# Designs tried in a protein design chat: miniprotein binders against q9bqp7. Part 40

Target 1, 240 residues: q9bqp7
Amino acid sequence: VPQNWFPIFNPERSDKPNASDPSVPLKIPLQRNVIPSVTRVLQQTMTKQQVFLLERWKQRMILELGEDGFKEYTSNVFLQGKRFHEALESILSPQETLKERDENLLKSGYIESVQHILKDVSGVRALESAVQHETLNYIGLLDCVAEYQGKLCVIDWKTSEKPKPFIQSTFDNPLQVVAYMGAMNHDTNYSFQVQCGLIVVAYKDGSPAHPHFMDAELCSQYWTKWLLRLEEYTEKKKNQ

## First folded at step 3 (miniprotein)

Design q68
Fold by ESMFold2-Fast, scan of step 3:
Structure q68 (fold): chain B 240 residues (1-240), chain A 87 residues (1-87)
Amino acid sequence: as target 1 above (240 residues)
Amino acid sequence: DEEERRELEEKIKELLERAREHLERARELAKKGDYEEAELEIWDAFLLIFEAELLAEELGSPELLLRVFDLREEIYWLLERIEERRE
């Protein structure tokens, strides 16, 4: 239990999808600030297990690929992820869908992997949009807020390649999602409430993506863990 | 859904059993001074524990979560012993 507990959901807000909303999804740019990002907090507070797994993964990859090969591999993984997110933003944005017709975006392995998930996604409200928790003082950049099977969700798109790359955010995906959710629910730039999360893991070979749905109760459980990580980060900053 | 819940419970238990097997192999390797091989077994155990934890959280099973935490703590103890002997 965190010492500075704060609720994830905002009782002043509604998740009503029937309200008249802008047809264009929100895309608030992330501003440079001294306020820590979700990614930084999680990176600075990795568990012993996470540190061990990352170090062993790096060691094994370097043994197989060499130091230059490892750097090239890591750069390629990052680039593939970036392209995947750009493709999804284009597909889900009304403006870009109308302007950009790219057969390669529709035919890539990762995009093929998520097709069955995308059929259940509608009512997009935010894409690649900045969130800030004004009370808890952290910021983030979320991938997507949309209805999944009729439920408003913070949606996080992940790519997976075998052997699976081990990055800090892979272990902390649920914490990342609820951190964004809590921030958005208390951010004055947004007017609605999100109570559910969705992590979608897409595969390079086009095999069906795995959706991991998080209901309100599960989000509340992960929110407590996120608050503990944020508390740990704040304490480390005081000690320097 | 009762059937889906029981199927998920069985999967979590299987993951924990496999993680336990890796931990026991790591212990035997550590006894022999094969620390590099022991750490590879620990890596496999942690990956299985990570998956089991996610599924146990989804299922909402305090009993299975406690089993996850207990097994993880045993691995931390072993890692500490290995670190001491590398000195």
Scores: ipSAE 0.067, ipTM 0.609, lowest interface PAE 5.5, mean pLDDT 81

Design q69
Fold by ESMFold2-Fast, scan of step 3:
Structure q69 (fold): chain B 240 residues (1-240), chain A 87 residues (1-87)
Amino acid sequence: as target 1 above (240 residues)
Amino acid sequence: DEEERRELEEKIKELLERAREHLERARELAKKGDYEEAELEIWDAFLLIWEAELLAEELGSPELLERVEDLREEIYELLERIRERRE
């Protein structure tokens, strides 16, 4: 369907570990680029439904909290998410030593929420690592690549506050995962193949996190949708 | 397995039915000129079909995905009529 179709999986790569694979998780730094990020592409190409939901959510929150309160609320949501990711990176990194601040982060309800999922995570290959698709010309920063229940996955950690989740953070999660997957599978900094995705929604109150597993077929379906969003972004950029 | 697939199908159908109920309430509110409340009902309908679509894609059901898209189009049609009348 997309004009510029490209495969998500790389036939020259295996999902099986080999002896030459790094023993420590990769952490390629995200470099400042003119090349668009996955999040920018998705934000610039929101669907009519997503725009409507975001508009209504903002209106409701501003009525409830006031303009200054809304700004503080959204800033706090972003900060909590950042700290949650920092704590997970610390937990999953075999060479990481905990700092005093990291100990406080590990005591959060979000970390309690994901404990049962972390028990099924092993063989970590990348943490907070940059990916670039040189052919399709986009970049991203993925959270984690590890085995979940024996399957190598791109894992995306999400936070949610019940009862009023930050709705913008729930947009296009499957598209983010497959965009990172496709980029990693064709990025020369990586040598392995990822065919599965996992979205983990953690809760502030410590309620058990919801894992959303995406097999290879489902990833391929979302990849086609991602390619359409990328095409839309490219067309909009030409018309600027 | 078969039991899990059946449970997932029933959940998707339940979400679609709930979304349609919100759409019908929105439609009635729009007839009465209560556009703010109608848009709140549309917001709930969109959230439900969003979840239904995610599950239908996971299940791999073209039939259920088509039902999601049909309902989404009905919601868009109503939303456009509301927006036209408000401007």
Scores: ipSAE 0.013, ipTM 0.538, lowest interface PAE 7.1, mean pLDDT 82

Design q7
Fold by ESMFold2-Fast, scan of step 3:
Structure q7 (fold): chain B 240 residues (1-240), chain A 87 residues (1-87)
Amino acid sequence: as target 1 above (240 residues)
Amino acid sequence: DEEERRELEEKIKELLERAREHLERARELAKKGDYEEAELEIWDAFLLIMEAELLARELGSPELLLRVFDLREEIYWLLERIRERRE
């Protein structure tokens, strides 16, 4: 149990069922660098299992591709993910942005993969938007906040190749989602409450994406794990 | 529903059994001094354990989560022994 426990949900906020007016999704820019990001906290507090897996994966890839080949591979994975996120932001934004995008980008395998998920997404409240937990002092940049099958969710879009190479950024996906959720629920730039998460794994070959839905209870369980990681990070910084 | 819950339980149990098989192979390899092959078996065991943990949390099964944690601790213990012998 974390020594400095803090609730994930804000009792002073409504999840705003029955949102009255369609509004433009929020897109708050990420600014402060001195406050740790969710990704930094997670990278600095990896478990023994995660460290072992990452170490062995890197060794294997470098042996097969060489140092430069490994760098090229990881760069390409990052670029594909970036393009996928840009396409999703365009698709989920009001019509103006969508009609200005390339048709080729909208027809990628990853976008084909998520079509059945997108049919269940509506009521977009935030896209590529910064969150800050003012009490716990961490920041993040979330992908999307929208209703999935009628439930307001923090949605995280992930890309994967089949068979999936072991990718560091897939570590701690549930912790990442709940960290963003807890921050948003206590961030003065937002007025609503999110209680659910959704991790969507899209595939390069266009096969159907896999949705991992996280209800409020599951989010609360992962939130406790996130608090422990944040506590570990804070203690390590004090000892530096 | 009940059928899907039972199917998920069986999948988690299968993942745990496969992970244990990898752990036992790693243990035998470590006894022979084949530390590199032992670590490859540990790598496979950890991947299976990670999947089992995600599914057990989704299912909301404290019993299966405890089995995940117990098996992970056994793997950590073996890995520590391997690393000590390599030093």
Scores: ipSAE 0.357, ipTM 0.779, lowest interface PAE 2.9, mean pLDDT 83
Fold by OpenDDE base, second read of step 4:
Structure q7 (fold): chain B 240 residues (1-240), chain A 87 residues (1-87)
Amino acid sequence: as target 1 above (240 residues)
Amino acid sequence: DEEERRELEEKIKELLERAREHLERARELAKKGDYEEAELEIWDAFLLIMEAELLARELGSPELLLRVFDLREEIYWLLERIRERRE
């Protein structure tokens, strides 16, 4: 049990976004502060087993591709991920702000992969927007807040070359999503709260993306795990 | 036993120094905008630190373990900054 329990949901906020459909999604810039990001907390609190698995993967890839080949592979993976997020931001942004859609960004297997998910996405409230939890003292940059199948979600877009049909296969991504939810729900820059999360795993080959929906109950479970990770991080920082 | 302990201590120090060299390269790469290569260097540093941590625990050296922890924090900080710049 976390020593410093804090709720994921804000009882002072209404579950229904006020009907002022912001015509434009929120895009709050990330302020570089001494405040740790969600990603930093998760990385610094990885288990020895998780790190070992990542290393074994890296070593196998280097053996297969060589060092230069692995560098090239990694560079390409990151570039593809970045382009995918840029393309999604362009797609989900209001048409009036869509200047020159680089048509080349839209011609990817990852974009093809998420098409069936995008059909169920509506009511975009935020895109690439910073969140801050003032009490728990962490920040993050969320990909998207939108309605998925009529439920307001924090949506996290991920790229993968391998199928991830189970939420457990997404590692710490559920923790990231709930961390963003909890921060958003208590960030004064947002007038609404979210109760659901969605992880979308897009595939390079254009095969249908896997949506991993997180209801309020599942979010609460992962929130407890997130709080434990945050406490571990805080304790490690005090002992330094 | 004493010679084995000295050899182990030297190996840990070598691993930590090598990890620091990787971190320096990662910082330089990140300054150039080569975030992908910077991340690879960070992971290499991280691996060396993991080995150093295991050996430092085996040796029972609190001092070397603290150095491992300090370097690990630098790695995480740099990794986060690189990711924030890629996003």
Scores: ipSAE 0.000, ipTM 0.216, lowest interface PAE 11.2, mean pLDDT 84

Design q70
Fold by ESMFold2-Fast, scan of step 3:
Structure q70 (fold): chain B 240 residues (1-240), chain A 87 residues (1-87)
Amino acid sequence: as target 1 above (240 residues)
Amino acid sequence: DEEERRELEEKIKELLERAREHLERARELAKKGDYEEAELEIWDAFLLIMEAELLAEELGSPELLERVEDLREEIYELLERIEERRE
């Protein structure tokens, strides 16, 4: 168990909307400095299994594509993900800025893939918004906070070139989601409580996206694992 | 739902058994000095274990999570032996 345990949920908060809550989704800009991000913590504390899989995949891709081809492939995957997130932010926001400027972005296979999920998403509270855990000292940028099938969730949108029933290729996504959740629940910029998570894997070919819902109990289990990763990161940094 | 839980448990057990088959193939390949092929089998075993772990966490089964960890440790031991033989 973690030595510096801290609860994921804030007993002083409710998941019900307040009358004073803004009608437009929150978008707090990320201020990066010396405080580690969720992604940095996870990258610096990868398991032996994760390191092995990543290095093996990288070697195979370089053998197939060459070093220049691998870099181009990686850049293209990153760009596709960025555009997908921009499209989703536009779709879920009351503002039509991206819809007016980039119509092609809204017609991608990834957007087709998530249509059935989007039908069940409402009550958007935050989009591309920064979170900071003031006590545990980490930061993150979450994709979306909204109701999915009536449950307020931290929603993480992922892209995949091929349909998969689970998220092996995206390692640690449940930990990422609960890390954002715990931070938001204790961040003074937010007034509500989130108890559920949702990971949505969208496919390039338009195949139906796979939703992975995490209830409060499952989030609590992953939160303990996140705390262990954060503790490992802190210990490694201290010993540097 | 009890039926849903049974289906999930069966899926996890199937994944663990498939992972073990890959591990045993990796061991035989390692004995022959076919380390590259052994590592390919280990790669497949790890992918199956990752899926089993995610499902076992969703199910909330300490017993199945222990089976996942035991199998992962056996793979780590084999991987360490392969690394030693290559040096």
Scores: ipSAE 0.109, ipTM 0.643, lowest interface PAE 4.7, mean pLDDT 83

Design q71
Fold by ESMFold2-Fast, scan of step 3:
Structure q71 (fold): chain B 240 residues (1-240), chain A 82 residues (1-82)
Amino acid sequence: as target 1 above (240 residues)
Amino acid sequence: SPEERIKKLEEEAKRLYEEAKKLLEEGKTEEAELEIWDAFLLIMEAEDLARKTGDPELIKRIEELRKKIYELLERLRKELEE
């Protein structure tokens, strides 16, 4: 158990909307300061196994594509992911849909891939919104908070270009989701409770996206692992 | 044709998965890690191909094997952290 344990859920909050909740999704800007981000904590506390697997994956990719080919591949994956997130924000945000309509952004294979997931998404409460855990002192930028099949979820959209999956994400995606969840549940800018997570992996060729739903129990298990990573980060920072 | 490719990927992933378990029993954790990583890449490719066939029985079979491979990969992570 982490030495400075803190609960993921806030018993004073509910996942049900009330009359005082805003009618439009929240979009709190991310403010850069000395407080570490979720992604920085995870990157700085990778296990020896994660580093080894990532290095092995990189070496095999370089052997197949060459150094220049690997750089081009990685750059394209990043750009496609960014465009996918922009398209999803546009689709899910009623106020910005008309202004952000771009045929190239809205008609990608990745968007085709998630159509069956999007049919089950409603009640959007936050999009590309900053969260801060006041007590544990970390910050993040989450993709989406919405109801998936009737359950309020932190939703994280991922892109995958087969056959070369990014293995690092396999270990840290659930930690990222629960870190955002715990922060939001204790952030004064938000009034509701999130207890579930959803990781959606979309495919470039339009193949059906893979949803990975995390219930409250699973979120609690990953939360303990996130707290250990945060503790490692804090101790490592003291030694630098 | 696609089903034949999927079957070969599935068989190779199973072979690597069994080899990784044997290496773990022998205390060769780093070698087991390489084998299970290769198994994971192969089964992920098989899963993608299986989804394109639209065969629900095939998709379920490959997904179940992927889950087993992923669970061993997570166990190796814990072992190396201790």
Scores: ipSAE 0.000, ipTM 0.151, lowest interface PAE 13.4, mean pLDDT 78

Design q72
Fold by ESMFold2-Fast, scan of step 3:
Structure q72 (fold): chain B 240 residues (1-240), chain A 82 residues (1-82)
Amino acid sequence: as target 1 above (240 residues)
Amino acid sequence: SPEERIKKLEEEAKRLYEEAKKLLEEGKTEEAELEIWDAFLLIWEAELLAEKTGDPELIKRIEELRKKIYELLERLRKELEE
């Protein structure tokens, strides 16, 4: 797909809130079908270097923990990430829930890590919400759309374990964010426009999370790279 | 500041890169892999931060270091696959 024919931003949409916008954050359910997800596209178009590093990391972990230990470790990391996202969704929801009072959910090291970021987040528009780019035919599930320091952003929450990083979720984070942004900007379920991205890397030990803010220009640059990955995926699928 | 963080990431990545080069020349391929892995993660973050500063000199400097890290990583990949 030509990069100039499919812009990331929709000229028919405003990035300013209006009276027709819902007061409660949107949560459109993800409908699985034959249309590829952002994560599938990225996973199927990894570079040889990315694949090599991921496989070597896996082999080192297996040598250290054993086969069963590695499976247990991976399962625990996945569960921690899922709980982190659930806690963030609960914290950012405008209404109080039982989850908000769950100490195990709200007081993890990861939640402590993001506290200084959360104080700058407001005006939540969407949480754990599905997006689809109708013309480019891909889907995704974004974490959050909210204002960060006054800028409306697609926000992606990541967890990191410093001694044993999951490289797969690190390399393509900017592409994932702009893919969600472009899809949402062209999805009829949404009426607003997002032009900025934010990747927040939280740490298990409670060390301050690292925010990676992407302005509109940077998002446009990564959008071009995402379109190339999508073309690569489409070509690989045709050759199967 | 963002500039201070980029500088620290760059300095650490550069140090790990030089150590990985030395280890690889000594035939310590597994140890070199650990160092170059860390260098790659740090320089990737530095590049992301540098791009959002809009500073052409800084962006170019980080890109040059990333290119060197990628070349060493490709050399490691070929050696480990042999």
Scores: ipSAE 0.012, ipTM 0.375, lowest interface PAE 8.5, mean pLDDT 79

Design q73
Fold by ESMFold2-Fast, scan of step 3:
Structure q73 (fold): chain B 240 residues (1-240), chain A 82 residues (1-82)
Amino acid sequence: as target 1 above (240 residues)
Amino acid sequence: SPEERIKKLEEEAKRLYEEAKKLLEEGKTEEAELEIWDAFLLIMEAEDLARKTGDPELIKRIFELIKKIYELLERLRKELEE
């Protein structure tokens, strides 16, 4: 149990459309400052099991690809993920920025992979937007907030070289989603409530993406785990 | 419920373990390695949840599967060295 527990949902907010809600998706820029990001907190508080498995994976990849090959591989994975997010932002945004840059990016295998998911996505309210939890003192940059099959979700887009059929196999992604959710629900730049999450794993070969839906109860369970990770991060920072 | 979540994690980890074992016997070491890694991640999550229930039989059952997955990982390591 976290010592400084705080609720994920804001009882003063609703997930239903409000007349004051903007018609154009919000895109609040991320401001660099001393406040830790969600990704920083998670990276600095990995469990011993996660560290062991990640290090083992790294060793296996280096064995196969060599040191330079591994660096090239990780660089390419990062670049592909970045381009995938840019393409999705363009597709979901009325601004059409990506269409002006490179139409071929919209034809990637990853974009083909998510087509069936995108058909169920509507009512986009935020894209590549900064969130801050003033009380818990952390920040983040979320991918998307939109309705998925009628439910308002924080949506996180992931690229993968293999299927991830079970959400728990992606150990920190649920924590990332609920951290963004809790921050947005208590951020004065936003007026709505998000109670659900969606992790979408897209595949390079265009095979159908796997959606991992998180209902309010599951989000609450992961929120408790996120609070423990945040508490651990804060304690480690004090003790340095 | 936690019990249902643990059961689903255990079932999926067992599925991945059996698939990895079959792939390894077929000499498909790269595919086997990916399945073993996923099985390990799932069962470690199940172990954390099982430990919190305080159920000694459940904890023991999950630990036995972790041990089997780890033994399969050692088989993979030996094959990669050869």
Scores: ipSAE 0.006, ipTM 0.179, lowest interface PAE 9.8, mean pLDDT 77

Design q74
Fold by ESMFold2-Fast, scan of step 3:
Structure q74 (fold): chain B 240 residues (1-240), chain A 82 residues (1-82)
Amino acid sequence: as target 1 above (240 residues)
Amino acid sequence: SPEERIKKLEEEAKRLYEEAKKLLEEGKTEEAELEIWDAFLLIWEAELLAEKTGDPELIKRIFELIKKIYELLERLRKELEE
């Protein structure tokens, strides 16, 4: 158990819509400051095993592609991920339009991969929106908050070129989702409660995406692990 | 149920662990690495769920498998760093 425990859920909030809720999905811009982001905390507190596996993957890729080829490969992976997120934001919000829509962006294998998941997504409350935990002092940018099969979820969209997800994303995905959830539940810019998470892994070849649903209890368990990572990060900063 | 989910995660992690061990014995380190990685991820999820059940026997059983997977991962790490 972390020494500075704090609850993930806010007992003063409900997941039910009310009349004061905006009809258009929220998109709070991320404000850069000295407060650490979820991704920074996770990056700075990777386990020795995670670091080893990531380094092994890098070495293998460099041997296969060369140094320049590896840089080009990673740049293309990031670009594909960015385009996937932009396409999903456009699909899930009629207010959002891609300025230069082309068939490749909207017809990618990744978009084909998630079609069956999107059929079960409705009631979008937030898209590409900033969250801040005012008490625990961390920030993040979440992908989506919407109902999945009737449950209000923080939804995180991931891309994978093969059925095995990228190791760093796989290890920390649940922690990332609950960190955003806990922040949103205690952020004054939001009025509702999220208790569930969904990680969707989309595949480049259009193979059906894998949804990983996290109920309230599972979210609470990963929240404890996130608090331990946050505590580790804070201790490292105090000792600098 | 949570207990059925834990059992399935445990069984799959054990299968991956045994396959990885066999691959390492055969000198197929790249294939072994992938199986060890998968086993590690599955058993960590099982551990989180097992803690919630409060069942000491289940928690102990999962913890013993975690130890084995961790030891195999350390063996791989040392072998590759040689």
Scores: ipSAE 0.012, ipTM 0.378, lowest interface PAE 8.6, mean pLDDT 79

Design q75
Fold by ESMFold2-Fast, scan of step 3:
Structure q75 (fold): chain B 240 residues (1-240), chain A 87 residues (1-87)
Amino acid sequence: as target 1 above (240 residues)
Amino acid sequence: DPKEELLKRAEELLKKSEELFKKAEEAFRRGDLEEAELEIWDAFLLIMEAEDLAREAGDEELLERIKKQREEVYKRLEELRERIEKE
C-alpha cells in the first residue's frame, strides 16, 4: 500500500489548540480551480457496479413517480440537504446568521434528529471550509471540524428520508471524509491535526440520527482506498 | 468467423457470471452482505454483456439461456439490497 509515501496524518501537527488558531471557526472559500474536487474524483471513478446500481435506481424511481415526479423528488432531496447544512452551520457558528433571518430552518425534523449528536459537539474549528492537499493536488469543501465526544473529527452531515431512501454511495462516504482529513492535515491554511471522522445520518421524521464514528486506524484503512481512487482518476485524465 | 467470436465471448461471460453468482451466494451464507452485493453486481453486468453479444450473433438458444440466468441474478440482487436496507 503506498500510504508510506502519502500518509493521512501529519506527524508535525497536534490536535491541541495553539496560539495561532483563530477564536472563530475557519471558513475558507472554495476557489474556482482546475484542480479536481473530492466529489469529482469519486464520481469519475465509480465502479461499474455503482454506476449500474445508480442507473437502476433512477429507472425504478421514474417508473414509480414519472419523469417529472422524479425530477421534483431529486430536487427536493437536494434542497432539503442544502437547508440542513445551512442550519447546522448557523447553529455551530458564533455568528449565527440564520438566527437573524429564518428561525424555521432551525426547527426541521432533521435538526431534531441530530440534537443528541450536537450535545456532544464542541470546539468547532472549521465550518463549510475549503481544503487542498498541496502534494496530491485535490480540493474539497468540508462540512465541519469539531470535537465529538472529546475527539477532533471531520464531521459530514447526511440526510435520509423514509420511506423513500435516496441512494448514496455507502462505500464512498468514508472515502470522502478521509480525503478531506488528509487534505486538511497537509493544507498550510490550517495548523492542527485531525485523526478521526464522523458521518452523521439525520432523519426527516426526527428519529435519532445515526453517528458512524471512524477512529484513526479505520481512517488510515480508508485513506489507502482513497489513494487508489485518486490514482485511478489521474490515470483516466491522462488518457483523455 | 465474427459470429463465432461473438458466441465464444458470450459463453465465456456466461460462465464467469455463473462463477461470480456462486461466490455471491457463498458470501451471503457467511453474512458478508457487502461482498455478496459486489459479486452479484459483477455477475449481473457480465450476464447483460453476454446477452447483448448473443443477440448480435443471432443465437436464440444461447440468448434464452442467458436471459434466464439474468433473471435469477437480478432476483438475488434485489433480495440482497432489501436485506441490507433493513439492517
Scores: ipSAE 0.000, ipTM 0.131, lowest interface PAE 11.9, mean pLDDT 78

Design q76
Fold by ESMFold2-Fast, scan of step 3:
Structure q76 (fold): chain B 240 residues (1-240), chain A 87 residues (1-87)
Amino acid sequence: as target 1 above (240 residues)
Amino acid sequence: DPKEELLKRAEELLKKSEELFKKAEEAFRRGDLEEAELEIWDAFLLIWEAELLAEEAGDEELLERIKKQREEVYKRLEELRERIEKE
């Protein structure tokens, strides 16, 4: 049990559209400061097992590709992920935003992979948008908030290529989603309530992406685990 | 039926993970730590994916079987790590 418990959901908010809501998805820029990001907290509180698995994967890749080959591979994986997110933001943005469309990005295997998921996504409310939990003092940059099969979700888009490059983010994906959710639900820049999460794993070869839906109860369970990770981070930082 | 597809995929991944775990156990018993590492790593990735799908499907019986297999994989990973460090 966390020492400093705080609810994930905000009783003052509704998941229903508000008449005053903008017609275009929100995109709040991330403000740089000393407040830790969700990803920083998770990276600094990995379990010994997570660290071991990540290091073993890294060493095996270096043995396979060589040190320079590994650097090139990880750089390419990073760029592909970045382009995938840029393509999704473009696809989900309304025409009136005048966002650039990259024909090449829209034809990638990852985009092919998520087509069946995208058909069930509507009512986009936020894209690549900053969240801050003012009470718990953490920040984040979420990918998307939209309705998936009629349910308002924090949606996190992940790319997967064999071998998987960032196993730690795979382990912590549910925690990342609920951390963003809790922050958004209490962030004064937003007016709506999100109670569900969705992790979408897209594949480079165009194989159908796997959606991992998290209902409100599951989000609440992961929220408690996130609060424990945040406490561990705070304690480690204090003892430095 | 999306729930049925999730269950099929989860069961398929569980079976593949169990098969790889058996191969890892055989390699570990032989002292082939390289092969044991390859097989146990693949087993871990598959069982993790299966767990997410079973949770999504809401099948408690399948989820319990998957969690039990995950515990076995974790125990072997720890023993492998300790043995590699000694060598």
Scores: ipSAE 0.005, ipTM 0.286, lowest interface PAE 9.8, mean pLDDT 79

